# Ledger of designs, part 20: VHH binders against 2-(3-amino-3-carboxypropyl)histidine synthase (dph2)

Target 1, 340 residues: 2-(3-amino-3-carboxypropyl)histidine synthase (dph2), of Methanocaldococcus jannaschii (q57907)
Amino acid sequence: MLFKTIFYQKLQKKVTTLFNLETERVIREIENLNKNNPKVIFQAPEGLKLKVEKEIEKIKQYFKQKNINIEIYLWGNTCFGACDLIDNHVKNLNVDLIIHYGHEKLSYANPEIKTLFIPAYHIFNKDEEEKILNDIKNFIEKHKSGGKKVAIATTIQYKKLLKDFNPSIILGCRGEVKEGDVILFVGTGRFHPLMIAYKYQKEVFIYNPLSKCFDKISEEEINKFIKKRILAISKLLLNKPKKVGVVLSTKKGQCRKRVFDEIIKLLEENDVNYLPILVDNISPDILFYDVDCYIIVACPRIVLDDYILYKKPIYTPEEFKLFLKNSFKYKFDEIKEDDF
Below, E stands for the ipSAE of ESMFold2; O stands for the ipSAE of OpenDDE; V2 stands for 0.75 times the mean of E and O plus 0.25 times the DockQ between their complexes.

## First folded at step 11 (VHH; framework vhh_7n9e_1)

Design f4 (from s26 with L101F; at its last look DockQ between E and O 0.65; V2 from the best seeds 0.79)
Fold by OpenDDE, look of step 11:
Structure f4 (fold): chain B 340 residues (1-340), chain A 119 residues (1-119)
Amino acid sequence: as target 1 above (340 residues)
Amino acid sequence: DVQLVESGGGLVQAGGSLRLSCAASGFTFSSYAMYWGRQAPGKGREWVSGINSGGYSTAYASSVKGRFTISRDNAKNTLYLQMNNLKPEDTALYYCAREYFEPDWRDYWGQGTQVTVSS
């Protein structure tokens, strides 16, 4: 028992990774299969794949030392999030366990194969933790003194660190922030805070736990975005589409079938011809059909972030609804539990 | 390929100054927050300073505050760390690093440049 603990501790200390990949937990889960020669698939976002490869090597070594055979694969395709489950892709392989890195399980996306979710919590040393927490506390206090309540939002990687702040966990496709006068997003990049800002049409403050710097999404930036999307919608008013591609993703966490059905009904009611399209991965190169535009019934970020890459105009379901309703009040599209 | 290459390290006497540079390539430098870290012999990695993508927000560890200045030139894809009033305890391998975020998830850091401060 002592040797195992020392080995794991040594493994932890040498981890040059910024992420807790919970090696022991993964090993335990594999052991708990109580199966001879278990088949395990590792799935990770692109940026984690190399790190996961190293983990696989460690795990292989561990089981080798125990004279236990294990069949391991690294999923080589994309992993866009917890919405991008691979259980359906590997049904024919009789997989015993999937290890999914970087995310937590979504309530509305249920894998049929046993899947262990590893959030990949960011690892900070004590000094960094203290700094981060103090910076956030100071931010909160500053606003509180002005009579404002701060709502904290973050990504899963920082959930553990920020536990005492009761943060809202934000996804790229869905983000509900608790009530507050001021929103502080704690995390990296602009991907998530932009979404929050667009959704709530409110300035969002950002604290980056890596740089330890503050930033914000401004109202100006929000307005610019909204104007662009309204303009895109307005083009439909000027030139009504004769035929619309309606694209539904088969990804479990993006397969918004109820939304799809609603859109189809609306198109029929408005006598708009449509082509229903099913795809796993949505990309510009696969949308070449003789339609005037596409409604993307999947992650709304495909439209909002990548619309410029597509040859034909693409719209979120909510955006297209605005067209049909002749409304110019922009509604941010997000994945909801009831969409499925 | 993403590359971060640090330079400017060396041997300096206590109280001296050094300016570190980090040349970035293989990505849109201006879109990423950057930070400096260091690792002293026998110690873990330590965060030193950070700067946002636009360069208008900066942060410093308490140990270097008032002595170090982080800056960036986005046109040159270069990150800088001006280190003044160096102390023996500042001796470390200094590395620059890029933030990671979805969907890329890739964290990058350079090989580092050695800074040695003699008493």
Scores: ipSAE 0.894, ipTM 0.967, lowest interface PAE 0.4, mean pLDDT 93
Fold by ESMFold2, look of step 11:
Structure f4 (fold): chain B 340 residues (1-340), chain A 119 residues (1-119)
Amino acid sequence: as target 1 above (340 residues)
Amino acid sequence: DVQLVESGGGLVQAGGSLRLSCAASGFTFSSYAMYWGRQAPGKGREWVSGINSGGYSTAYASSVKGRFTISRDNAKNTLYLQMNNLKPEDTALYYCAREYFEPDWRDYWGQGTQVTVSS
């Protein structure tokens, strides 16, 4: 009896979070190519890849039933965001369409190959949707009664659910929020709300749509994060670098050439030796040069999330500027359209 | 490797109590919000309760509010659901879950523990 019970448990369907992969829209866009044997690449964040594998199987079956040949690839490398376009990697494959999951198109990162962006909205059941929307409505009304306007910020997964609140959609590389007296961040994780609280000097509350709990960013939490980065900058003040690696990402949404050029100019003006480095994917393994530190001109989250993984100190362009100014007034680096 | 293992389910009479546990390993438990879901036979999955990383903010589905209490012990890497005044409609497979983030989107759910409430 125990063996049969264990066997049946192994056959049970594993529970997983549901995201809308918009199968019908993907199929329609492939059909609209009006081409025999179209070549299609699927690109997804690491945590969505197994779900996209199953999506590919469904799409293959659909086209098999219609006697249409299709050449499908899954992009095996990590996709970190809409800025992570693979056009240049696959030029020689004559790809007809890229399906890019988990993100929306960035205004400053234009794909050269036709790309369909599928946001992969989180699917909530109706009772969950009602609770989330009512919780947020009640929060807004409570603050409105106190004379305060609430600005809503969220991430892509919740954009559709929250459409009636006119939310700002927060990107990993920049956090612009519409006007409000108080900000409610609807999403998971504490980095975005922390950054927003510091940037705008306003109260930032959190509503987590998964746990359905409210929370608030504290001043202590902000100060602890800022202190860590200020200490890293202080090391430069104590031991001024003799040679600096300046790293520019070639990814279309991260290739901030104007910022790169500004940093080079500042290094030259201050007689600091440097090595200009172009890379596609920034990782600790490829930064092995004989420099005292690196300035990473790319997504700021590379520095802020991953600096522990690097053998040499890494800094954002804004952090390096603070060093040159001998300033302790911390400023988060962000990607802007004018940076390119 | 991330693991979530539920326990504490069983058969109980209506009006009774059970305490579910979810043992977490392979990640920094205290950094993540957690939640419970359930699925009754022939029905869709239902969110039951959630708790923030610090354990001081909780939320409940209207069907369980006042009867269930979510808690966590961050030193023991364990999530709890105290279930009182159980009703037959609470019969379900109960799952614990850890929140996901961008850019990874990786979700984690346990395999579940069965709760059966008899009349």
Scores: ipSAE 0.782, ipTM 0.933, lowest interface PAE 0.8, mean pLDDT 88
ESMFold2 (binder alone), look of step 11: mean pLDDT 86; pTM 0.868

Design f5 (from s26 with N52H; at its last look DockQ between E and O 0.84; V2 from the best seeds 0.00; counts 0 for: pae E 2.1 > 2)
Fold by ESMFold2, look of step 11:
Structure f5 (fold): chain B 340 residues (1-340), chain A 119 residues (1-119)
Amino acid sequence: as target 1 above (340 residues)
Amino acid sequence: DVQLVESGGGLVQAGGSLRLSCAASGFTFSSYAMYWGRQAPGKGREWVSGIHSGGYSTAYASSVKGRFTISRDNAKNTLYLQMNNLKPEDTALYYCAREYLEPDWRDYWGQGTQVTVSS
């Protein structure tokens, strides 16, 4: 026990990293398999793969020093979120354990192969933590003095840091936020806070824990984003599609079969020809069919982040429904438990 | 490729000034928040200062507040750190960094520029 502690201390000193990959926990879970030559797959978001490559080297060295055989693989494809489970891809390899970095388990996406979720929490030193927490406390107190309750939203890598604020954890697939008069999004990027501001019709502020600066989502910013999507939908109104591709992702956390079936029914009811397409990884180069547009039944971020990369227009299910209703009241698509 | 290249470090006497620059390429600089960090010999990495993507909001570590000024020129893709009234404890390798975004968790750090403050 003491020897293992010293070994982990040496590992921590050699590797300076912003994210906690929980090396000891991963090693312990592999040891707890109690198998000769266990097969373990490491899966990570694109930006963590180089750090995970080094993590694999450390873990290989640990088990080699213990004279324990282990078979380790890095999953080379992109991991877009906790919804991106690889069970079906590797079921014939007799995999004993999957290490899934950067996310936490979803209630509606149950892996069939034993999976350890490592959130990869961002490591802040004590002075940084104190500043971040004090900045947020001061923000909450300032608004409380004005009679406003602040709801905190964040992403997985800051969940542990912010636990005492009981934050809502925002997923790329949906943005559920606890009750509040004002929302403070603690994180980076503007998509999540923009979606939340539109969805809840509330003031949304941003605290960036890296720059440690505050910002606010403006109405102009919201309107600009919504206008781009409404213009894309209006092109369908002007030139009604004769044939649409309906794309369903087969990834467990994105395989929204009920939504897919609903869209198919709507197309049949409106006498619109369609091609139903099953895809694991959605990308521009695999959508080359003779259709006027695609409806992407998967994670909504695929459409909203990447639509400019596709040669044919792509839409979320909610956007296509808006076209069918001849409506201008935009609605963000989100993954829900009853979509499956 | 995302590239961050620091310059402007050197040896300076206590009480002196230096201006650090960080040339950015390979991404839309004006879309990202940026920050400076430093690492003194034998110590861990330390956050120094951050700046909003548009440049209108800034933050500082208590140890440098009032002495250092972060700024950016989005037209030139350059981040700056004006360091005044330098102290020996400011001696460190200074690096600029870009915020990471979901789903890309990649760290974007420069190689750093050495600042040495003699007493």
Scores: ipSAE 0.560, ipTM 0.870, lowest interface PAE 2.1, mean pLDDT 86
Fold by OpenDDE, look of step 11:
Structure f5 (fold): chain B 340 residues (1-340), chain A 119 residues (1-119)
Amino acid sequence: as target 1 above (340 residues)
Amino acid sequence: DVQLVESGGGLVQAGGSLRLSCAASGFTFSSYAMYWGRQAPGKGREWVSGIHSGGYSTAYASSVKGRFTISRDNAKNTLYLQMNNLKPEDTALYYCAREYLEPDWRDYWGQGTQVTVSS
């Protein structure tokens, strides 16, 4: 028992990573399999793969010392999120456990193989934590003094840090923010706050916990986005598509089958010819069919962020619906639980 | 490949000044928030200063506020840290770092430049 504690303590002290990979938890989960020579696959976002490789080495060493054999693999392909589960890809390998880094389990994406989700919480020292929390508190107080309630949104990496603020945890493809007059997103980049801003058509403030700087998504930026997408939809009105590719992702967290069926029905009702396409990964190079445009029934961010990379116009289901309804009231597409 | 290369460190007397530079390559520098950290001997990593991707906002640790100034030249892909009124407690390996973004999740930091402040 003492040796285990010392080993774990040593493992904790050498955390050279910005993320808590919960090495002990992973080890415990493997041990709990109570299986001889368990087969474990590690899945991680691209930027975490090298870190996970190091973790794998630690884990291997741990079990080696215990004279326990384990079969370990690192998943070498993409991990876009908790929506990108690999259980179906590895079912023929008789895998006992999947370790998935960087995300939490989605309610609507259920792996058939036991999967441990490691959210990879960002590790801050005490001084940084204090600074971050104080900056956020000050922001909240500033707005409160003006009679405004601030709603906090963040990604899973900061959930623990921001627990006292009761934050809404958002994804790139789905984000529901609690009620507030002002939205403050805490996290890096603009990916998530843009989504929130587009969804709610409201200015979103940003606090970056790494730089400790504030930013915002402005109304102007929101309007620019909406205008761009409306223009894209309007092109369909000018030149009605004769044939439409309808692309459904097979990724569990993106396989919006109900939405797909709804779109197909709408196309049939409107006498629009269509090609149904199933894919795992959606990319520009795989969409080369003789169609006028594509409806992407997957993560809406594929359309919203990457549309320029595609040779033919691509639309979200909601965008295409606007075309069919001859409506110009833009509706932001997001993944919902009932989409499946 | 993403590279961050720090320079400008050295030995300086208390009260002196140094200007650190971080040359960035392999990514769109202007799209990322950047920050400086430091690690003193026997101590953990400490955040020092951060700057917005466009340079519109900056932040400082309390220990360096009023003495250090972070800036960036996006045209030159370079991050700077002007350090004035240096103190012995500022002695550390200073490193520049880029924010990590989803879905990439790649965090990058340089090898650092040594700053030594003598009493």
Scores: ipSAE 0.900, ipTM 0.968, lowest interface PAE 0.4, mean pLDDT 93
ESMFold2 (binder alone), look of step 11: mean pLDDT 84; pTM 0.854

Design f6 (from s26 with L101H; at its last look DockQ between E and O 0.74; V2 from the best seeds 0.82)
Fold by OpenDDE, look of step 11:
Structure f6 (fold): chain B 340 residues (1-340), chain A 119 residues (1-119)
Amino acid sequence: as target 1 above (340 residues)
Amino acid sequence: DVQLVESGGGLVQAGGSLRLSCAASGFTFSSYAMYWGRQAPGKGREWVSGINSGGYSTAYASSVKGRFTISRDNAKNTLYLQMNNLKPEDTALYYCAREYHEPDWRDYWGQGTQVTVSS
């Protein structure tokens, strides 16, 4: 028992990584399989793959010392999120356990192979934690003094740190924020706060826990985005598509079959010809069909972030619905539980 | 490939000044928040200062506040750290770092530049 504790403590002290990869938890889960020579696959976002490789080495060493054989693989393809499960890809390998880094399990995406989700919480030292928390507290108090309630939103990496603020956890494909007069997004990048701002059509404040700086999504940015997408939709009004590609992702967390069916029905009702397309990964190079545009029934980010990479116009289901309804009230597309 | 290359470190006497630079390449520099960290001998990594992508918001650790100034030139893809009134406790390897974000999750750090402050 003492040796285990020392080993784990040593493993913890050498954490040169920004993320808690919960090595002990992973090891315990593997041990709990109670299987000889278990087969374990590690899946991680691109930026975590090298870190996970190091973890794999640690884990291998641990089991080697115990004279336990394990069969380990690193998933070499993409991991876009908790929506991107690999259980179907590896079912023929008789995998015992998948370790999925960087995300929490989605309620509507159920792997058929036992999967351990490691959120990869960001590791801050005490001083940084204190600073971050104080900065946020001060922000909240400032607004409270003005009679405004602040709603906190964040990504899973900061959930533990911000636990006392009861934050809404935002996904790349869904941004539900609790009630508040002011929204403060705590996290990195601009995508999530932009998404929230677009959805709620209000300014969103940003606190970056890495830089410890504040920022804001302005009304101007919101309007610019909406205008751009409305313009894209308006092009359909000017030149009605004769044939539409409808692309459905087979990724469990993106396979919005109900939405797909709804779109197909709408196309049929409007006498629009369509090509239904099934894909795992959506990319510009695989969409070369003789259609006028594509409806992407998958992660909305594919359209919103990458539309410029595609040779033909691509639309979210909600955007295309606006066209069909001749509506100019922009509706932000999100993945919902009932989409499946 | 993303590269961050720090420069400007050296030996300085207490009370002296240094200006660190971080040359960034391989990404849209103006789109990312940046920060400086440092690691002293026998100590863990410590956050020193941060700046948002636009350069209008800055933050400092309490230990360096009032002495250090972070800035950036987005046209030159360069991050700066002006360090004044240096103290022996500021001795460390200073790193330039880029924020990570989804879906890439890539955190990037430079190799660092050594700052040594003599008493």
Scores: ipSAE 0.892, ipTM 0.968, lowest interface PAE 0.4, mean pLDDT 93
Fold by ESMFold2, look of step 11:
Structure f6 (fold): chain B 340 residues (1-340), chain A 119 residues (1-119)
Amino acid sequence: as target 1 above (340 residues)
Amino acid sequence: DVQLVESGGGLVQAGGSLRLSCAASGFTFSSYAMYWGRQAPGKGREWVSGINSGGYSTAYASSVKGRFTISRDNAKNTLYLQMNNLKPEDTALYYCAREYHEPDWRDYWGQGTQVTVSS
């Protein structure tokens, strides 16, 4: 009672988006460790870190009031997705529990240290929930009247809100959508719906649950994006690389060793010299080698969102394969379970 | 540094009009959907209106539809809320917000501007 009252008072002092950090569940999982002075690491996406800092303060106060010692750390490095498991980085610290915010466990990335995944669902008030659900229901009904089945795709923040629509959950590195004649992407940003529209060759509408506006991915928007990447691939056709950096991420959910090996084999078959590079976090600062370009074997969004930040051209494995085939039929790269 | 600064609030008589502005800086304004919220004393936060990044798709809460108009000027990095035929029930702290995107989860809210409608 007192804890909930203090919690809500602090939240109401600052206007901010509310995410369900499942404070009581986190506390119970720490208590269930049944250990003296348990060691717990909190891991979160950059934009959640200040909220998690406050969460840590609340949890520390809870255990202080119970005279229970607890050793809490916030993981200070960036967390981009559920693929970003830190087990190997902290194995020598005897960590008892990792709290991983903003994601769900991936089937192909298994933590070795006990990890509690907290999806951090967006909390809407009841009036907003009703409007969002009604807007989506009306959209579905209008298309059903025209004989079209609507498939719903969304991101993790809205999974619980949309559960009755049986949504496909789109991951940043991978997007699979259930069967439908049109697709409604419920979420923010245009990257996911653009990728889906291209991949499935279907109408993709957008419902933004924050602005509560409908929108649509246009063919012009798709063509402009694809043209940029095709032009980047064409640079390789015009000036074939003599040496290529091939970068493999060591993050458990991004360490696509089979894709890496495939790319190396293709480079050898085509007599292209290469430098195999193993890194944890891929960033412009660490790619300073004497190569003509890099092939980034990791999450494809590193290339597609950040390529302008790099001093040398960077490509996804699928983009490099297109270069080798002299093909202009663009294919988005995705992380697959067989990549590992 | 990302900043959202609201202005244009004040005291008005019922039936009057106000135009709120939200000056944005520190990010590519034209890449983000924006929205207005409000909070009256002792009441919960209420979503008021939203607009897509291009400014051509808008949405309104039923309580303000037909009276309020959201717009944006992407060249000036400014979001607007034209409020007409104001009612005492519109009295609230009005704030603008920028959506968050995956994967970074960063959202931003302004400090708010007070609107008081007397009867």
Scores: ipSAE 0.791, ipTM 0.935, lowest interface PAE 0.7, mean pLDDT 87
ESMFold2 (binder alone), look of step 11: mean pLDDT 85; pTM 0.864

## First folded at step 12 (VHH; framework vhh_7n9e_1)

Design j1 (from f2 with Y108E; at its last look DockQ between E and O 0.71; V2 from the best seeds 0.80)
Fold by OpenDDE, look of step 12:
Structure j1 (fold): chain B 340 residues (1-340), chain A 119 residues (1-119)
Amino acid sequence: as target 1 above (340 residues)
Amino acid sequence: DVQLVESGGGLVQAGGSLRLSCAASGFTFSSYAMYWGRQAPGKGREWVSGINSGGYSTAYASSVKGRFTISRDNAKNTLYLQMNNLKPEDTALYYCAREYLQPDWRDEWGQGTQVTVSS
């Protein structure tokens, strides 16, 4: 009995997904191409790739049974978000369709190849859904009794589950939270709630729908972070950079060309030499130039989360502006629609 | 490689107690919320209990509340589930699981340990 159970569990582990990958929708979209031997590329975040591989197998089997030939590829490189589109990378392959998992389309990132976005909604059983919703309701009521309004923020994975709360859907690099005295982020990890906390400079409560536990980003933590970044900026005041690398990402959802141009203008106005650099993926290994520091015109989280990994100081555009303005009032850098 | 290995399961009489352990390796254990689930024969996966990364917040399914206690030792990279007053309906394969984090999206769970409660 134990062996059977273990075997069954092993089998289930291989096929179990926490996310709705909308297999039927994907199949329909491929069918709707009305093309012989369509070429389809699947793009997914790192942790979803193996699950998507299984989906590909299912899809292949489906079309095989229909005697329809299909050419399928799994994108083997990064998928950081809906900002990380691959249409430009695959132009030479005559791709008919891209399936992008884990995100929704961004208004300012338009693929030139037809792309189906699968948000990968989290799957809960009925009991879990009830518990999650009740926990959130109770949280709201507790604060309401104290005269406080709660604003709910979440990621796209929980949009459907939390529909009755009218949540703000946020990204790691962008997000507007509705007005409230208290912010509750519903989701996993700290990536998104940190963004909110830094943006609003306010304590952010967290409810994790997997653990069903509460947590928070404290004001103390926020202040500590801001202090660190202000110190980093202050170093520029002490030692004015002679030459600055200005790094622009070519990723469509991160290629903030208007911001880049603004920064270049500011550098010229302030008689600061600069090296303009274009890259797809930004990493410590590719920034080895003879400059004093880098301005990263891409996702601000590259700076905010990974600055310690870089040999030279890296700054967001807003942070560098603070230096130029001789200001110590920290401004969180966020991707805006008008940045492009 | 990320690993979660459960232990402590076995056969116990109704009203008895067991303590499950989950040994974690291959990742920063203290950075992740953890939870226990179980799967009874012929049934789907059921969430049992969760704990935040710091260990100061816990949650329980209604069916186990007051009987089970989840805890963690971040220094030992170990998750625990103390199960008291066990019932036949608690019979299941118990597994520990790690939350997924964005933008990585990697979830992880163990192979499980069998808990059998006899009448």
Scores: ipSAE 0.918, ipTM 0.973, lowest interface PAE 0.4, mean pLDDT 93
Fold by ESMFold2, look of step 12:
Structure j1 (fold): chain B 340 residues (1-340), chain A 119 residues (1-119)
Amino acid sequence: as target 1 above (340 residues)
Amino acid sequence: DVQLVESGGGLVQAGGSLRLSCAASGFTFSSYAMYWGRQAPGKGREWVSGINSGGYSTAYASSVKGRFTISRDNAKNTLYLQMNNLKPEDTALYYCAREYLQPDWRDEWGQGTQVTVSS
């Protein structure tokens, strides 16, 4: 029936976006530029781009009603993290403001163009907030009664909701967690809690705020992941590489030049031939050179998440150091302030 | 290419049962946590039940605990909600949803299936 079809479409459309895009704050920051015809670029993670397109329409309408000229662009390429600053890409456009969704500014990646970071916190209704907070409070209380302190780790989407728990925020490509006997990771996905469990040698539980289910990282899961990477390193010991591609990302938050120089020095000290390669975005299709393997000096997740997609083996800088030292004690690579 | 299609809704008498299905395609279903939500006329969205990717950890809203059962068949890419002892206040549009992950933030949900419970 036509009425039932239209009715279902209206009900589905009332289910709104999950994230707070802070439209009024964005408008206020554009107005505060105090500039005639300012140029503004909007940047967002791939999954938010259609929602940001609608935000741009709202903002264009607001300024049109005020009879104020504004030049707005959407950055069409992907944005994976706060490390993904576009300053150098748009230098010749005289951009006045960049709106960067889904992340917070990193202490070690400073934009040269004025940038407003909009975290895009997840919107929960009151009943959901109460359940999530009570579930977490009950978990903490249970462990406290057993003499255990719980450290909370989360991602940016849940920072505001979890403020009273003083959580560690997993930012960029690093996993720093505050002191505790047990760690509760509040978020989605299993990579961060796995890395944290290995790094700190502590129990790591998971609370997923969407499914509202508890889970735990198992020793089997950790061992399976670590064994895969140790095996990859061991293959280098069996067939020592004659030529290595050393890849440095030019993205400001990933351009770890000090780490790159350290790796080059180690290769020279060990008489290993190499090809230094500069790239903006690292992908399988641009790494086609006649080398035995690549060392990827960028965000470590590129190696750990995507290594199977590459035609030649790829390694993090820490993994390559383990090869050179003939060490089997695995160490996750992380981006640090001193790396640049 | 990602699709979530709900089915199994309809009109039922109070005290009755319905089984909702959510057929998933366009992604690796077994890698994602899933949940059911509902929206009654003139009311906001309500979370109903969730399940982890492996299907062994579940959670329920207090209003449905003991009456509803969430499950999944990862081989058939299907999420289920068995609803027993239905009440008029369960009347709503029911939808299934997939968790989003960092770094892409892509949320996915279906258009929903209507459940109407009469006295």
Scores: ipSAE 0.739, ipTM 0.922, lowest interface PAE 1.0, mean pLDDT 87
ESMFold2 (binder alone), look of step 12: mean pLDDT 84; pTM 0.849

